# VHH binders against Band 4.1-like protein 4 (epb41l4a), part 6

Target 1, 289 residues: Band 4.1-like protein 4 (epb41l4a), of Danio rerio (Zebrafish) (Brachydanio rerio) (o57457r11to299)
Amino acid sequence: FYCEVLLLDESKLILTTQQQGIKKSTRGSVVLDYVFSHVNLAETEYFGVRYCDRSHQTFWLDPSKTLAEHKDLIATGPPYTLYFGVKFYAEDPGKLKEEITRYQFFLQVKQDVLQGRLPCAFNISAQLAALAIQSELGDYDPYKHTAGYVSEYRFVPDQKEDLEDSIEQIHKTLLGQVPAEAENNYLAIAKTLEMYGVDLHPVFGEKQAEYFLGLTPVGVVVYKNKTQVGKYFWPRITKVYFKETQFELRVLGRDCNETSFFFDAASKTACKNLWKCCVEHHTFFRMPE

## First folded at step 1 (VHH)

Design k04 (framework vhh_ozoralizumab_d1)
Fold by ESMFold2-Fast, scan of step 1:
Structure k04 (fold): chain B 289 residues (1-289), chain A 121 residues (1-121)
Amino acid sequence: as target 1 above (289 residues)
Amino acid sequence: EVQLVESGGGLVQPGGSLRLSCAASGFTFSSYWMYWVRQAPGKGLEWVSEISKGGSSTKYPDSVKGRFTISRDNAKNTLYLQMNSLRPEDTAVYYCARGHYYSKTYGMDVRGQGTLVTVSS
């Protein structure tokens, strides 16, 4: 068995049968323990390891199941590629106890912005990228940071010269911010963005109308045409069910009556994954601190 | 100026092999997921393969899986496509493209003029 875990700092952790005894019969929890130990994480509950199937759909490695039971993963290799990342986003990552936990959140959110999962307006993108540059390079120094130095770094999916010019100008104003401070300031801005920590799942409603269900730290958000059309807080969600491709969300209204909302996923696999992610988010975000 | 220059195409018999190359310049090659896409005569662009920034993750559509292998050399800013067991339906202009993986979708920029692959007797 040959497994490559891509870490958030873009390094790899190689896990093999020869070195770690990893086999198809190995449970996901064993793989996770190697990753957590390698990156020195104590606050592990926020994190997981994911993989992509042949349709580019993302799944979290189930700690209770064997690697062989992850049939979509087995179909992709060998070698098997796993991605370490944040599974449950803290509403205020600045309040996480360990510096290493905040650093991993910084790396994850930076990747979210880079890969378009966390969209942000031009001015916010420039501010975030300048803070990331400050964390990486330190204070602006005209002798070290010659014209065009920002172009060596990528922060957004379609990075243009006008954004790079803005990043450079903002970097010049950040004099004196040490790396941890710049990273904390990055997270303080990013946590306020609408799509921060939102796990989006495409679904269909009545008459095949297209929606997205967003699993968030506060609840389930329903989007239609990039507009929020529903929001159900975790304490109000009483049940979640699925059958075949149909997903059911049962919510307690202000009048204390239960209402069921039905959505169709594109496939049985996608529906089961949505249900599983929803149950896991509901459990995680209802636990007291 | 972003440039991607494809090479290695040509005429090959069914069952034959070709290796395509793509020389990248004008951007930080190691910071991008890279793709091969193709366009058959009279058809639209079709995704052929993808590779992660460090080369550890690759994906292929069923039409080429097991026959094509994508790889990259970040030190040389070069992307490769090894094509084995070629079929007449693989006849197309092949382009390399840069982009990022975004959950269930991936963005691409198609650059350069491509390289023609013709599979016939």
Scores: ipSAE 0.000, ipTM 0.105, lowest interface PAE 19.6, mean pLDDT 85

Design k05 (framework vhh_5c3l_4)
Fold by ESMFold2-Fast, scan of step 1:
Structure k05 (fold): chain B 289 residues (1-289), chain A 120 residues (1-120)
Amino acid sequence: as target 1 above (289 residues)
Amino acid sequence: QVQLQESGGGLVQPGGSLRLSCAASGFTFSRYAMSWVRQAPGKGLEVVSDISSGGGSTTYADSVKGRFTISRDNAKNTLYLQMNSLKPEDTAVYYCAKVYSRTYGTLDYRGPGTQVTVSS
């Protein structure tokens, strides 16, 4: 068994039968333990590893199941590719206990911005990128950071010269911020963005109208044409169910009665994945009762 | 002019059965999802069951799953709810409803309702 785990710092952790004893009968939890140990992570509950099927749909590795039981993963390799990442986004990552946990969140959110999962207006993108540069390079130094130094780094999907100029100007103002401070400031801004920590799933309504269900730290958000049209807080969601391609949310209204909301996924596999992700988010973000 | 008229309600003993019907007019019945909604004494509205326009997809509240069956006859513009193994807590006014959005669970019209009472 030959497994490559792509880490958030862009390094790879290679897990094999010969070196670690990883085989098809190995449970997902063993793979996760190797990853967590490698990155020195103690606050592990926020994190997981993902894999991608042939249709580019992502699935989280199930800690309780064997690698062989992940049929879509087995179909892709060898080598088998896994992606380490944040599975549950803390509403306020600055309050996480360990610096290493905040660092991993910083790397994840920076990747989210780079890959377009966390859209940012121009000014916010420039501020975030400048903080990332400050974390990486330290204080601006005209003798070390010569013209065009920002262009060697990528922070957004379509990075242009006007953004790079803005990043440089902001970097010059950040004198004295140590890496951990710049990273904390990055997370403080990013957590306020609408799509921060949103796990989007495409669904259909009546007449095949397209919607997205966003699984978030606070609840399920319904989007239509990039506009929020519904929001159901986790404490008010009493049940999550699916049948075939139909997904059901049961929500407790202010009148203390349950209302069911129905959505259609593109396939049975997509529907089951949505249901599983939603149940896991609901469990993680539920208030103690 | 949308019109929905429920029938089939009544008094039944625990463990008994009832079949509710809803006659629809004033819209193209076969193009819309339909729902049965109930209101028990002193409580708000509860969605009991819904059915897709073609009848191929149905959902049920946990409280009635396995006991109630929703169906429709598009040729007759009629919606049905077969209620088996009735319990006292099923006592409510049952409304036939035209679904506005199944995605958001919103209704654009409901009938006048039919009373179902489950009592010894």
Scores: ipSAE 0.000, ipTM 0.074, lowest interface PAE 24.1, mean pLDDT 85

Design k06 (framework vhh_8pnl_2)
Fold by ESMFold2-Fast, scan of step 1:
Structure k06 (fold): chain B 289 residues (1-289), chain A 120 residues (1-120)
Amino acid sequence: as target 1 above (289 residues)
Amino acid sequence: QGQLVESGGGLVQPGGSLRLSCADAGFTFSSYAMAWYRQAPGKERELVARITSGGSTNYADFVKGRFTISRDNAKSTLYLQMNSLKPEDTAMYYCAAHRYGSKWYTFDYWGQGTRVTVSA
């Protein structure tokens, strides 16, 4: 068995049968333990490793199941590619206890912005990128940061010169911010964005209307054309169920009556994955009472 | 400003020994890879030794066999034991905390340095 775990800092952790004893019979928890040990995380509960099937559907590695039981993963390799990342986003990552945890959140959120999962208006994109540059390069220095230095970095999917100019201008104003401060400021801005920490799943409603179900730190949000059209807080969700391609979300309304909402996923595999992710989010973000 | 404080530098004769210490002042010491760097007059800052959070070490060729890096996570302290000191070891020695696994951003905490002078 040969797997490559892509880390949030763009490095790879290679796990093999020869070096770590990883086999198809190895449980996901063993792989996760190697990753957590390698990046030195104590606050591990927020993190996981994911993989993509041939249809670009994303799945989280189940710590309780063997690698062989991840049939969609086994179909993609060898070699098997895993992606380390934040599975459950803290509502306020600035309150995470360890600096290494906040750093990993910073790297994840920066990747989310880069890859378009966390859309930002131009001015917010420029501010976030400038903070990322400040954390990487320190204070602006005209002798070290020559024309075009921002172009060496990518921060958004379609990065243009006008954004790069704005980033440079903002970077010049950030004098004195140490890396941890710049990263905390990055997270403080990013956490306020609509799509922060949102795990999106495409679904169909009545008459094949297209929606996305967003699994978030606060609940399930229903989106249509990038607009929120429904929001159900985790404590009000009494049941999630699926059958074939149909997903059911049962919610306790303000009138204390349960209402069922039904959505169709594109495939049985996508529907089961949505259900599993929803159950896991509900468990993680539910209030103790 | 840095959150690390170095101590133990001084003047020593060739062949002598010094032990440098670096104490953290408010970050999670056990989660960081730690390193000693030095900067001689008129030269660039260079890596002397590095130790991971798990205790794995790496040394520059010019100190291998003479210097030993170690850490005490319970005391949040990094050490550099320097033996068989040579005049060319004369430099400012800096403690640094590196975030483990970082390749996009080298976010480091640095101390202000401690001076080591090796002369007759």
Scores: ipSAE 0.000, ipTM 0.178, lowest interface PAE 15.1, mean pLDDT 84

Design k07 (framework vhh_7w1s_2)
Fold by ESMFold2-Fast, scan of step 1:
Structure k07 (fold): chain B 289 residues (1-289), chain A 117 residues (1-117)
Amino acid sequence: as target 1 above (289 residues)
Amino acid sequence: QLQLVESGGGLVQAGGSMRLSCAASGFTFSYAMGWHRQAPGKQRELVAKITSGSTAYDDSVKGRFTISRDNTKNTVYLQMNSLKVEDTAVYYCARLYSSKGYSYDYWGQGTQVTVSS
């Protein structure tokens, strides 16, 4: 068995039968323990490793199941690729106890912005990127940071010269801000963005109308055409169920009557994954600290 | 506020081993850390680094040096085995912003390692 775990700093952790004794019979928890130990994480509850099937559907490695039981992972064949990341986003990552945890959140959120999962308006993008540069390069220094230095870094999917000019100007104002401070300031801004910590799942409503269900720290948010059309807080969600490709969300209204909302996933596998992610979010965000 | 203090250097015979320590104050080791060295007449070079997810070594020290850290003690270590005369240098501990960048914002004062034939 040969696993490559892609880490948030873009390095790889190689786990093999020869070095770690990893086999098809190894439980997900053992793989997770190697990853957490390698990145020096104690606050592990926010994190996981995920994998992609051949249709680009992502799944979180189940700590209680063996690698062999992850059929979609095994189908990709050796080598097996896993992706380390934040599974449950803290509402306020600045309050996380350890600096290493906040650093990993910083790396994850930076990746979310870069890959378009966390959309940012121009001015917010510039501020976040400048804080990331301050963390990476330290104080602006005209002798080291020659014209065009920002162009060597990517912070958003469609980075243009106007944004790079703005980033440089903001970087010049951040003198004296140490890396941990810049990273904390990055997270303080990012946590206020609407799509921060939102786990999006594409679904269909009546007449094949397209929606996204967003699993968040506060509840399930329903989006249509990038507009929020529904929001159901975790304490009001009384049942999460699926059958075949149909996902059911049962919610208590203010009138104390239960209402069922039905959505169709693209496949049985996608539906089960949505259900599992929803149950895990409900459990995580309803549990006391 | 941030301070890095190296220790553990000294005189050692070729083929011997030595362990360098770098104690940090004012921050935790959530950042990438590196060990650099500078021999007389040469530019300072990065010999080992440790990030959140990996370690990396210069080809000249691969298989002989091991970088590690103890976040509880805010200390990073460089274990040097099978030392060669050409390993003689001042060794510096440095904080690296990221595994991809070569930017270092804090350097220790250095510790001298002398390998005799």
Scores: ipSAE 0.000, ipTM 0.155, lowest interface PAE 18.2, mean pLDDT 84

Design k08 (framework vhh_sonelokimab_d1)
Fold by ESMFold2-Fast, scan of step 1:
Structure k08 (fold): chain B 289 residues (1-289), chain A 124 residues (1-124)
Amino acid sequence: as target 1 above (289 residues)
Amino acid sequence: DVQLVESGGGLVQPGGSLRLSCAASGFTFSKYAVGWFRQAPGKEREFIGAISGSGGRTYYAVSEKGRFTISRDNSKNTLYLQMNSLRPEDTAVYYCAATPRYTYSLHASQYDYWGQGTLVTVSS
């Protein structure tokens, strides 16, 4: 067995049978333990390792199952590519206990912004990028940070020169912020954005109308044409079921009556994955602290 | 004038312990992440471990976790590597490196300042 775990700092952790004893019979928890040890994480509950199937659908490695039981993963390799990341986004990452946990959240959120999963208005994008530059390069120094230094870094899709100019201007104002402080400030801004921590799943409603179900720290959000059309808090969600391609969300209204909402996923595999992610989010975000 | 000076290298028996030090000068030590790399003859530089400027974050190569401990004393501008249960394959030149680019990084290319190295030989 040969796998590459892509880490949030853009490095790779290579796990093999020869070096770590990793085999098809190895449980996901063993792989996760190697990753957590390598990045020095104690607050591991927020994190996981994911993989993509041949249809580019993302799945989380199940700690309790063997690598061989992840049929979609086995079909993609060898070699096998895994991606380390935040599985459950803390609603307030500033309350995370250890600096290393906040650092990994910072790297994940920065990647979310770069890859367009966390859209930001121009001014917010510039502020976030300047904080990321401050955390990486330290204080602005005209002898080290000559014209065009921001161009070496990517922070958003379709990054343009006007954004880079704004980033440089803001970076000059951040004198004295140490890396941990700049990263905490980054997370404090990012947590307020609508798509922060939202795990989006495409589904269909009545008459094949297209929707997205967003699994979030507070509940399930229903989107249509990029507009929020429904929001159901985790404590009000009484059941989540699936059968074939049909996903059922059962919600308790303020009138104490249950209402069932039905959605169709594109495939049985996508539907089961949505259901599993929803159950895991419901369990995680219903626990105190 | 930025300088990093390693010390504490030498000959040690398998199973033994050794403590390396790296003295920094010419920059604000507490604002830099610092780390240890090693290079065996004929091989590329290999990451061992790094520690953030505040000391709040440490990052180790998985093979060295539990045997090696990285620490720093910002009041003395000094980085340390405590090496326990040494093996013949730990024989290498050990380098101290500093970077402002990341809180920590395992990429040698991201480190701005490097020491001259200190030789560690584990006899067998």
Scores: ipSAE 0.000, ipTM 0.226, lowest interface PAE 11.9, mean pLDDT 86

Design n01 (framework vhh_sonelokimab_d1)
Fold by ESMFold2-Fast, scan of step 1:
Structure n01 (fold): chain B 289 residues (1-289), chain A 125 residues (1-125)
Amino acid sequence: as target 1 above (289 residues)
Amino acid sequence: DVQLVESGGGLVQPGGSLRLSCAASGRTFSSYAVGWFRQAPGKEREFIGAISWSGGSTYYAVSEKGRFTISRDNSKNTLYLQMNSLRPEDTAVYYCAADLTYYSGSYYPTEYDYWGQGTLVTVSS
């Protein structure tokens, strides 16, 4: 068994039968334990490893199941590629107990911005990127940071020169912020953005109308044409079901009566994944402490 | 059965700043969403921003983007609106409001169950 785990710092952790004893019969929890140990992470409950099937649908590795039971994963390799990441986003990552946990959140959110999962307006993108540069390079130094130094770094999917100029100007103002401080300031801004911590799932409503369901720290958010059209807080969601491609949310309304909302996923596999992610988010974010 | 009381309004010069507060009582503050609205003379109530029960998600009207910041302190049962770079057009009565359920498809005033009394903000020379 040959497994590559891509880490948030862009390094790889290689897990093999010969080195770690990893086999098809190995539980997902064993793989996770190797990853958590390698990155020196104690606050593990926020994190997981995911994989992609041949249709580019992503799934989280189930700690209770064997690797062989992840049939979509087995179909893609060998070698098998896993991606380490934040599974449940803390609403206030600045309150996470350990610096290493906040650092991993910083790397994840930075990747989210880079890959377009966390869209940012121009001014916010420039501020976030400048904080990331401050974390990486320290204080602006005209002797080290010659014209165009920002161009060596990528922060957004379509990075233009005007953004790079703005990043440089902001970096010049960030004197004295140590890496951990810049990273905390990055997270403090990013946590306020609409799509922060939102796990998006494409679905169809009545008459094949296109929506996205966003699984968030506070509840399920319904988007249509990039506009929020519904929001159901976790305590108001009384049950989630799925059958075939149909996903059902049961929600307690203002009148204290339950209302069911129905959505169709593109496939049975996507629907089951949406349901599983929704149940896991509901469980995680309803925990009192 | 939620009571909301706004404070912090007053007269301010163009370009100035104000911070409004809204003290909540009645129900557990961290159990519901809250928002800020304003109403200028002769106009309908206008959405400014809303914040989730936990404070982790905020939503703003596009026209106020970058000038106004909504926040909450669940330990103090208080909602805040930080207003910067104020303009004469910002003159209005500012209201806080509580939504005890979900957002039902919009940022409209009709989705909110409880309202404060309002606090007047006047931006003039």
Scores: ipSAE 0.000, ipTM 0.098, lowest interface PAE 20.4, mean pLDDT 85

Design n02 (framework vhh_sonelokimab_d1)
Fold by ESMFold2-Fast, scan of step 1:
Structure n02 (fold): chain B 289 residues (1-289), chain A 124 residues (1-124)
Amino acid sequence: as target 1 above (289 residues)
Amino acid sequence: DVQLVESGGGLVQPGGSLRLSCAASGLTFSSYAVGWFRQAPGKEREFIGAISGSGGSTYYAVSEKGRFTISRDNSKNTLYLQMNSLRPEDTAVYYCAAGRGIVLTTSPDEYDYWGQGTLVTVSS
């Protein structure tokens, strides 16, 4: 068995039968333990390892299942590519206990912004990028940071010179912020953005109308054309069910009456994945005390 | 076949209150999420609030939350909008709308059935 785990710092962790004893019969939890150990992570509950099938749909590695039981993963390799990342986003990542946990969240959110999963207005993009530059390079220094230094770095999908100029101007104002402080300030801004921590799943409503269901720290959000059109908080969600390609969400109102909402996924596999992700989010964000 | 008929609109002074009603016929009312929208002259149609078929879930536009309350009486096939602390900016034609499904939504495009509208004028 030969797998490459892509880490959030863009390095790779290679796990093989020869070096780690990884086989098709190995449980997902063993792979996760190697990754967590390698990145020195103790607050592991927020994180997972995902893979993509041949249709570019992503799935989280199940700790309780063997690698062989992940049929969509087995179909893609060898070699097998896995991606380390944040599975459940803390509403306030600044309150995470360990600096290394906050650092991994910083790297994940920075990647989310870069890849367009977390859209940002121009001014917010400039502020976030300047904080990332401060974390990486330290205080602005005109002898080290000559004209065009920001262009060596990528922060958004379509980065233009006007944004880079704004980043440089903001970087000049951040004197004295140490890396951990700049990273915490980055997360403090990013957590307020609408798409922060939103796991989007494409679905169809009435008359084949296209929607996305967003699994978030607070609940399920329904989007149409990037606009929020519905929201159901985790404490109000009493049942999550699927049959074939139909996904059912049952919600309890203040008067204790239940309402069922139905959506269609593109395939049975996509529907089961949506259901599994929804159940896992519901469990995580409603953990009993 | 399906009809939604708004009533209760009229002239009201700033700071006043008004209750709108929407009587539904030709559909199984309790099976539909229903909502209120408004449209001022020269402006786009704006979402106000929606309520699930059972009445158990409500969703409001952020700008109107706290001043407007949506409710329904399924035994009377009627939707209500209670409007408090009215401002001149609230002057608009108010529409009730029903989709074919039970999804709470803010998009006008997701509603299949619309009333004729009732004019609310907030003026001295």
Scores: ipSAE 0.000, ipTM 0.124, lowest interface PAE 16.9, mean pLDDT 85

Design n03 (framework vhh_sonelokimab_d1)
Fold by ESMFold2-Fast, scan of step 1:
Formats: structure tokens, C-alpha cells, sequence
Structure n03 (fold): chain B 289 residues (1-289), chain A 124 residues (1-124)
């Protein structure tokens, strides 16, 4: 068994039968324990390890199941590629207890912005990138940070020179801000953005209309053409069920009336994954004890 | 200058039927999802049902399905609520609400624009 766990700082953790005793019969919890130990995390409940099937659908490694029970993972390798990341986004990551936890959140959110999962307006993108530069390079120094220094870094999917110029201008104003402070300020801005912590799942409504269901820290959000078209808060969601490719979400109003919403996933596997992710988010965000 | 104006409320006897209308002004309704809510005296506002901005998909509160029907006529820029087999417990102020380009609505928190309400009294 040979797997590479891609970490949020872009390093790799290599887990093998020879070095760690990892086998097909090894439970997901053992793999997770190696990852958490390596990155020095105590507040592990926010994090997980993902893998992709051959259809580019992502799944979370189940701590209670063996690696062999993850049939879609076994089909992709060897070697196997796993991705460490934030599974449940804290609504206010600045309130997380340990600096290392906040640092991992910073790295995850920075990756979300870079990969287009967290879209930002130009001015917000520039501010976030400047804070990331401040965390990495410290105070602006014209002798160390010569023309074009920002272009060595990537912060958004289609980074252009006008954004890089804005990043440099803002970086110059952040004098004296230490790395942990810059990272906390990054998270304070990012947590206010619409797509912060949103886990998107493609679904169909009536007449095969295409939507995305977003699993978020506050509830389930329905999107169409990148626009929010529905929102259901976790405390009001009373039932999450699926059958075949049909997903059911039941919502209770303050008046105690229930309404059922139905969506179709592209496959039974996608529907079960949506259901599992939704149940896990519902549990995590309703009872964060 | 978006306005929703409700009409059709009044006194009806138990077992009777009533049709409410909600006329939109200042915007074209066919770009909006629209819904009906009600609020009885001293109670929280409750969702009745909604109709999508496209395709005419409808969603109802489980307890109200079968008695109430939502429809819209975009050519008249108007939303309707057909209420059948009315009960004294249906006595409430009925509100229409709208939100741009939405297809899945079930809670009052999703709506951007609200009507002033129309009173429905079900009494013998």
C-alpha cells in the first residue's frame, strides 16, 4: 500500500506498508491519526482526508471503515492520492483555541480562493492576498521585495498585473503585522464572504433544471447560475433522506409547519455522498459540543 | 419601487372557499419566485407555499397540501392562492412575498419583498 497525503502547505506525507504498516485492512481512523500527528493538530474535529474517484467526485475517508471498504479509492491506485483539508468550516475561525488550527484554516481558505471555490471581488482579493504576503514575507522591504515579487505567488485562478499592483500597494501598509495577526485578519475577512465554507453538490430540480446544493456552517443553500435561490438553516432542517437518486430535505418553519424539498443527483453514488455530507454537517453544526 | 398589493380577503364560513390575489407593480413577476405566508393573531408567521420563477414548480407546507393551491399569471403580473375547505384555524393575515430568480423557497427568510397583508376570517 502506497499513498501520498497532500497537505495544505503543499508538502506530502507518504504512508506505506513498509514504514507505517498501512494495509487494505487498515481503518480510516489510523490514516487520519498519522496525518493529525504529522501536522500537530489537537482540534481534529474540523478536519478530514478526501479522495477522488475516476469521475472526479470527492469523498471523505470514513474513520470507521477499512481502506478496502472504500471501493472507489481502491479502484484509483496504487499509488493512492489523498488530500488533507477542512471538512467543517468554523463560522468564526478566529475563535479556534490553538494557533496551529487557525493556521491550517488559513491555508485551506487561501487554497479555496486560489482554486476559485471562494470567489472574491477585486478589492477583497487584493486585501486577502496582501495579508497572505505579509504572513509569508513579513514587512514590505524595497531592497528584498523588488519589482515583480508578487507575481512569484498565486492567489486567484486568473491573476493579472492590476491585481498584483494592488496587492503590493496594500502590503506596504501592513507594516508591523506579525504572521499570526495577518492570518487572523485574513480569516476575519474571508469568513464574511458568501461562499466561505460552502461544500457544493450538483443536483437537478423540476424539468431537469441544474442547481447546486451548498452545505454551509449555517445551513443548506440552493444555487442556480452562481446565484442563491434558497436557504434552509440547520436548526429548521428536521429530515435528510435519500432513495435511489432522489434527495429529500424537510424544513420546519417557526410556526411548526414542515415543507419537503426534493432534488435529483446524477447517480446513486452522488446522492448517497450528498446525503452523508448533509447528515454530517447537520450533526456538526447543530450540536458542536 | 417594488410593491406587492394583496386583495380577496374577507369573512367566509367554515367549509367555504376563497381566492386571494397578489398584484406586483414596479417589476415583472416572471423573473421572481413568489410565495404565500400567513400570521394568526399572537402567533409566528408560517409558510403556506411557493411557486418557482421558472417552470411553475410548486412547494407546499405538508399540513396545507391538498387544500391550498398556488398559481400565477405572468401576463397579469399576479399571484393567486386558492383556499378550499376553510377552517376557523385558517383565520390569519395572509402575505405574498417575492425573491429574484429563486426556484426553491420554504422559509420567510429567503424573501426580499413582502406585501402588506390581507385579512382572512373564517367564522360561522
Amino acid sequence: as target 1 above (289 residues)
Amino acid sequence: DVQLVESGGGLVQPGGSLRLSCAASGFTLDYYAVGWFRQAPGKEREFIGAISSSGGSTYYAVSEKGRFTISRDNSKNTLYLQMNSLRPEDTAVYYCAAVPYSDYLGTEYEYDYWGQGTLVTVSS
Scores: ipSAE 0.000, ipTM 0.180, lowest interface PAE 16.1, mean pLDDT 84

Design n04 (framework vhh_sonelokimab_d1)
Fold by ESMFold2-Fast, scan of step 1:
Structure n04 (fold): chain B 289 residues (1-289), chain A 121 residues (1-121)
Amino acid sequence: as target 1 above (289 residues)
Amino acid sequence: DVQLVESGGGLVQPGGSLRLSCAASGRTFSDYAVGWFRQAPGKEREFIGAISWSGGITYYAVSEKGRFTISRDNSKNTLYLQMNSLRPEDTAVYYCAASTLYQYTSHYEYWGQGTLVTVSS
């Protein structure tokens, strides 16, 4: 068994039968334990590893199931590729207890911005990128950071020269911020963005109308044509259910009456995945502590 | 907990139509997503279609789409299956089923006893 875990710092952790005793009968929890130990995480509840099936649908590795029970994963290898990441985004990552946990959140959110999952306006993108540069390179130094140094780094999907110029100007103002401080400031800005921590799932409503359901730290958000058309806070969501391709969400209104909402996923597999992600988010963010 | 009772089955000629009803008692019917299934003699139970609690969304098995229509009346705690252009192969016991709005796995928890539909000349 040959497994490659891609980490948020872009390094790889290789797990094999010969080195770690990893087999098809190994539980997902054992793989997670190796990953958490390698990255030195104690606050593990926010994190997991994803895998991608042949249709590019992503799934979280189930700690309670064997690797062999992840049939879509087994179909793609060997080698088997896993992606380490934040599964549940803390609403305020600045309140996370350990610096290493905040660092992993910083790396994840930085990747989210780079890959377009967390869209930012120009001025916010420049501020975030400058803080990332400060964390990586330290204080601006005209003898080390020659003209065009920012272009060696990518922070957004379509990075233009005007953004790079803005990043350089902001970096010059950040003198004295140590890496952990710059990372904390990055997270303080990023947590306020609309799409921060949003896990998007495409669904259909009546007459095949396209929507996205966003699973977020605060609740389920319904989007249509990039506009928010519904928002249901986790404490108000009383039940979630799925059957075949239909996803069902029950919400308690301000009048104390329950209302159910229904959506269709593109496939049975996508619907089950949406339901599982929703149940897991509901459990995680409903907990009082 | 909910109890389901199907009715409206009987003998119908090929090409005819029939409407089945499913009456719910116990908990309020509007708390459940509901569906129709059938089981022909000597065969496994087959899914026909389902309807959301509000009636706004319906899903049909591909083979049944266009001939069968599912609807519900929450004020009467009743589910309906309108069957048109019936064929001899539609002969089966028809069941209604209900599911709670929260499940660890997708399945139907509450089942009626069934109503027999026979399509023959």
Scores: ipSAE 0.000, ipTM 0.103, lowest interface PAE 19.4, mean pLDDT 82

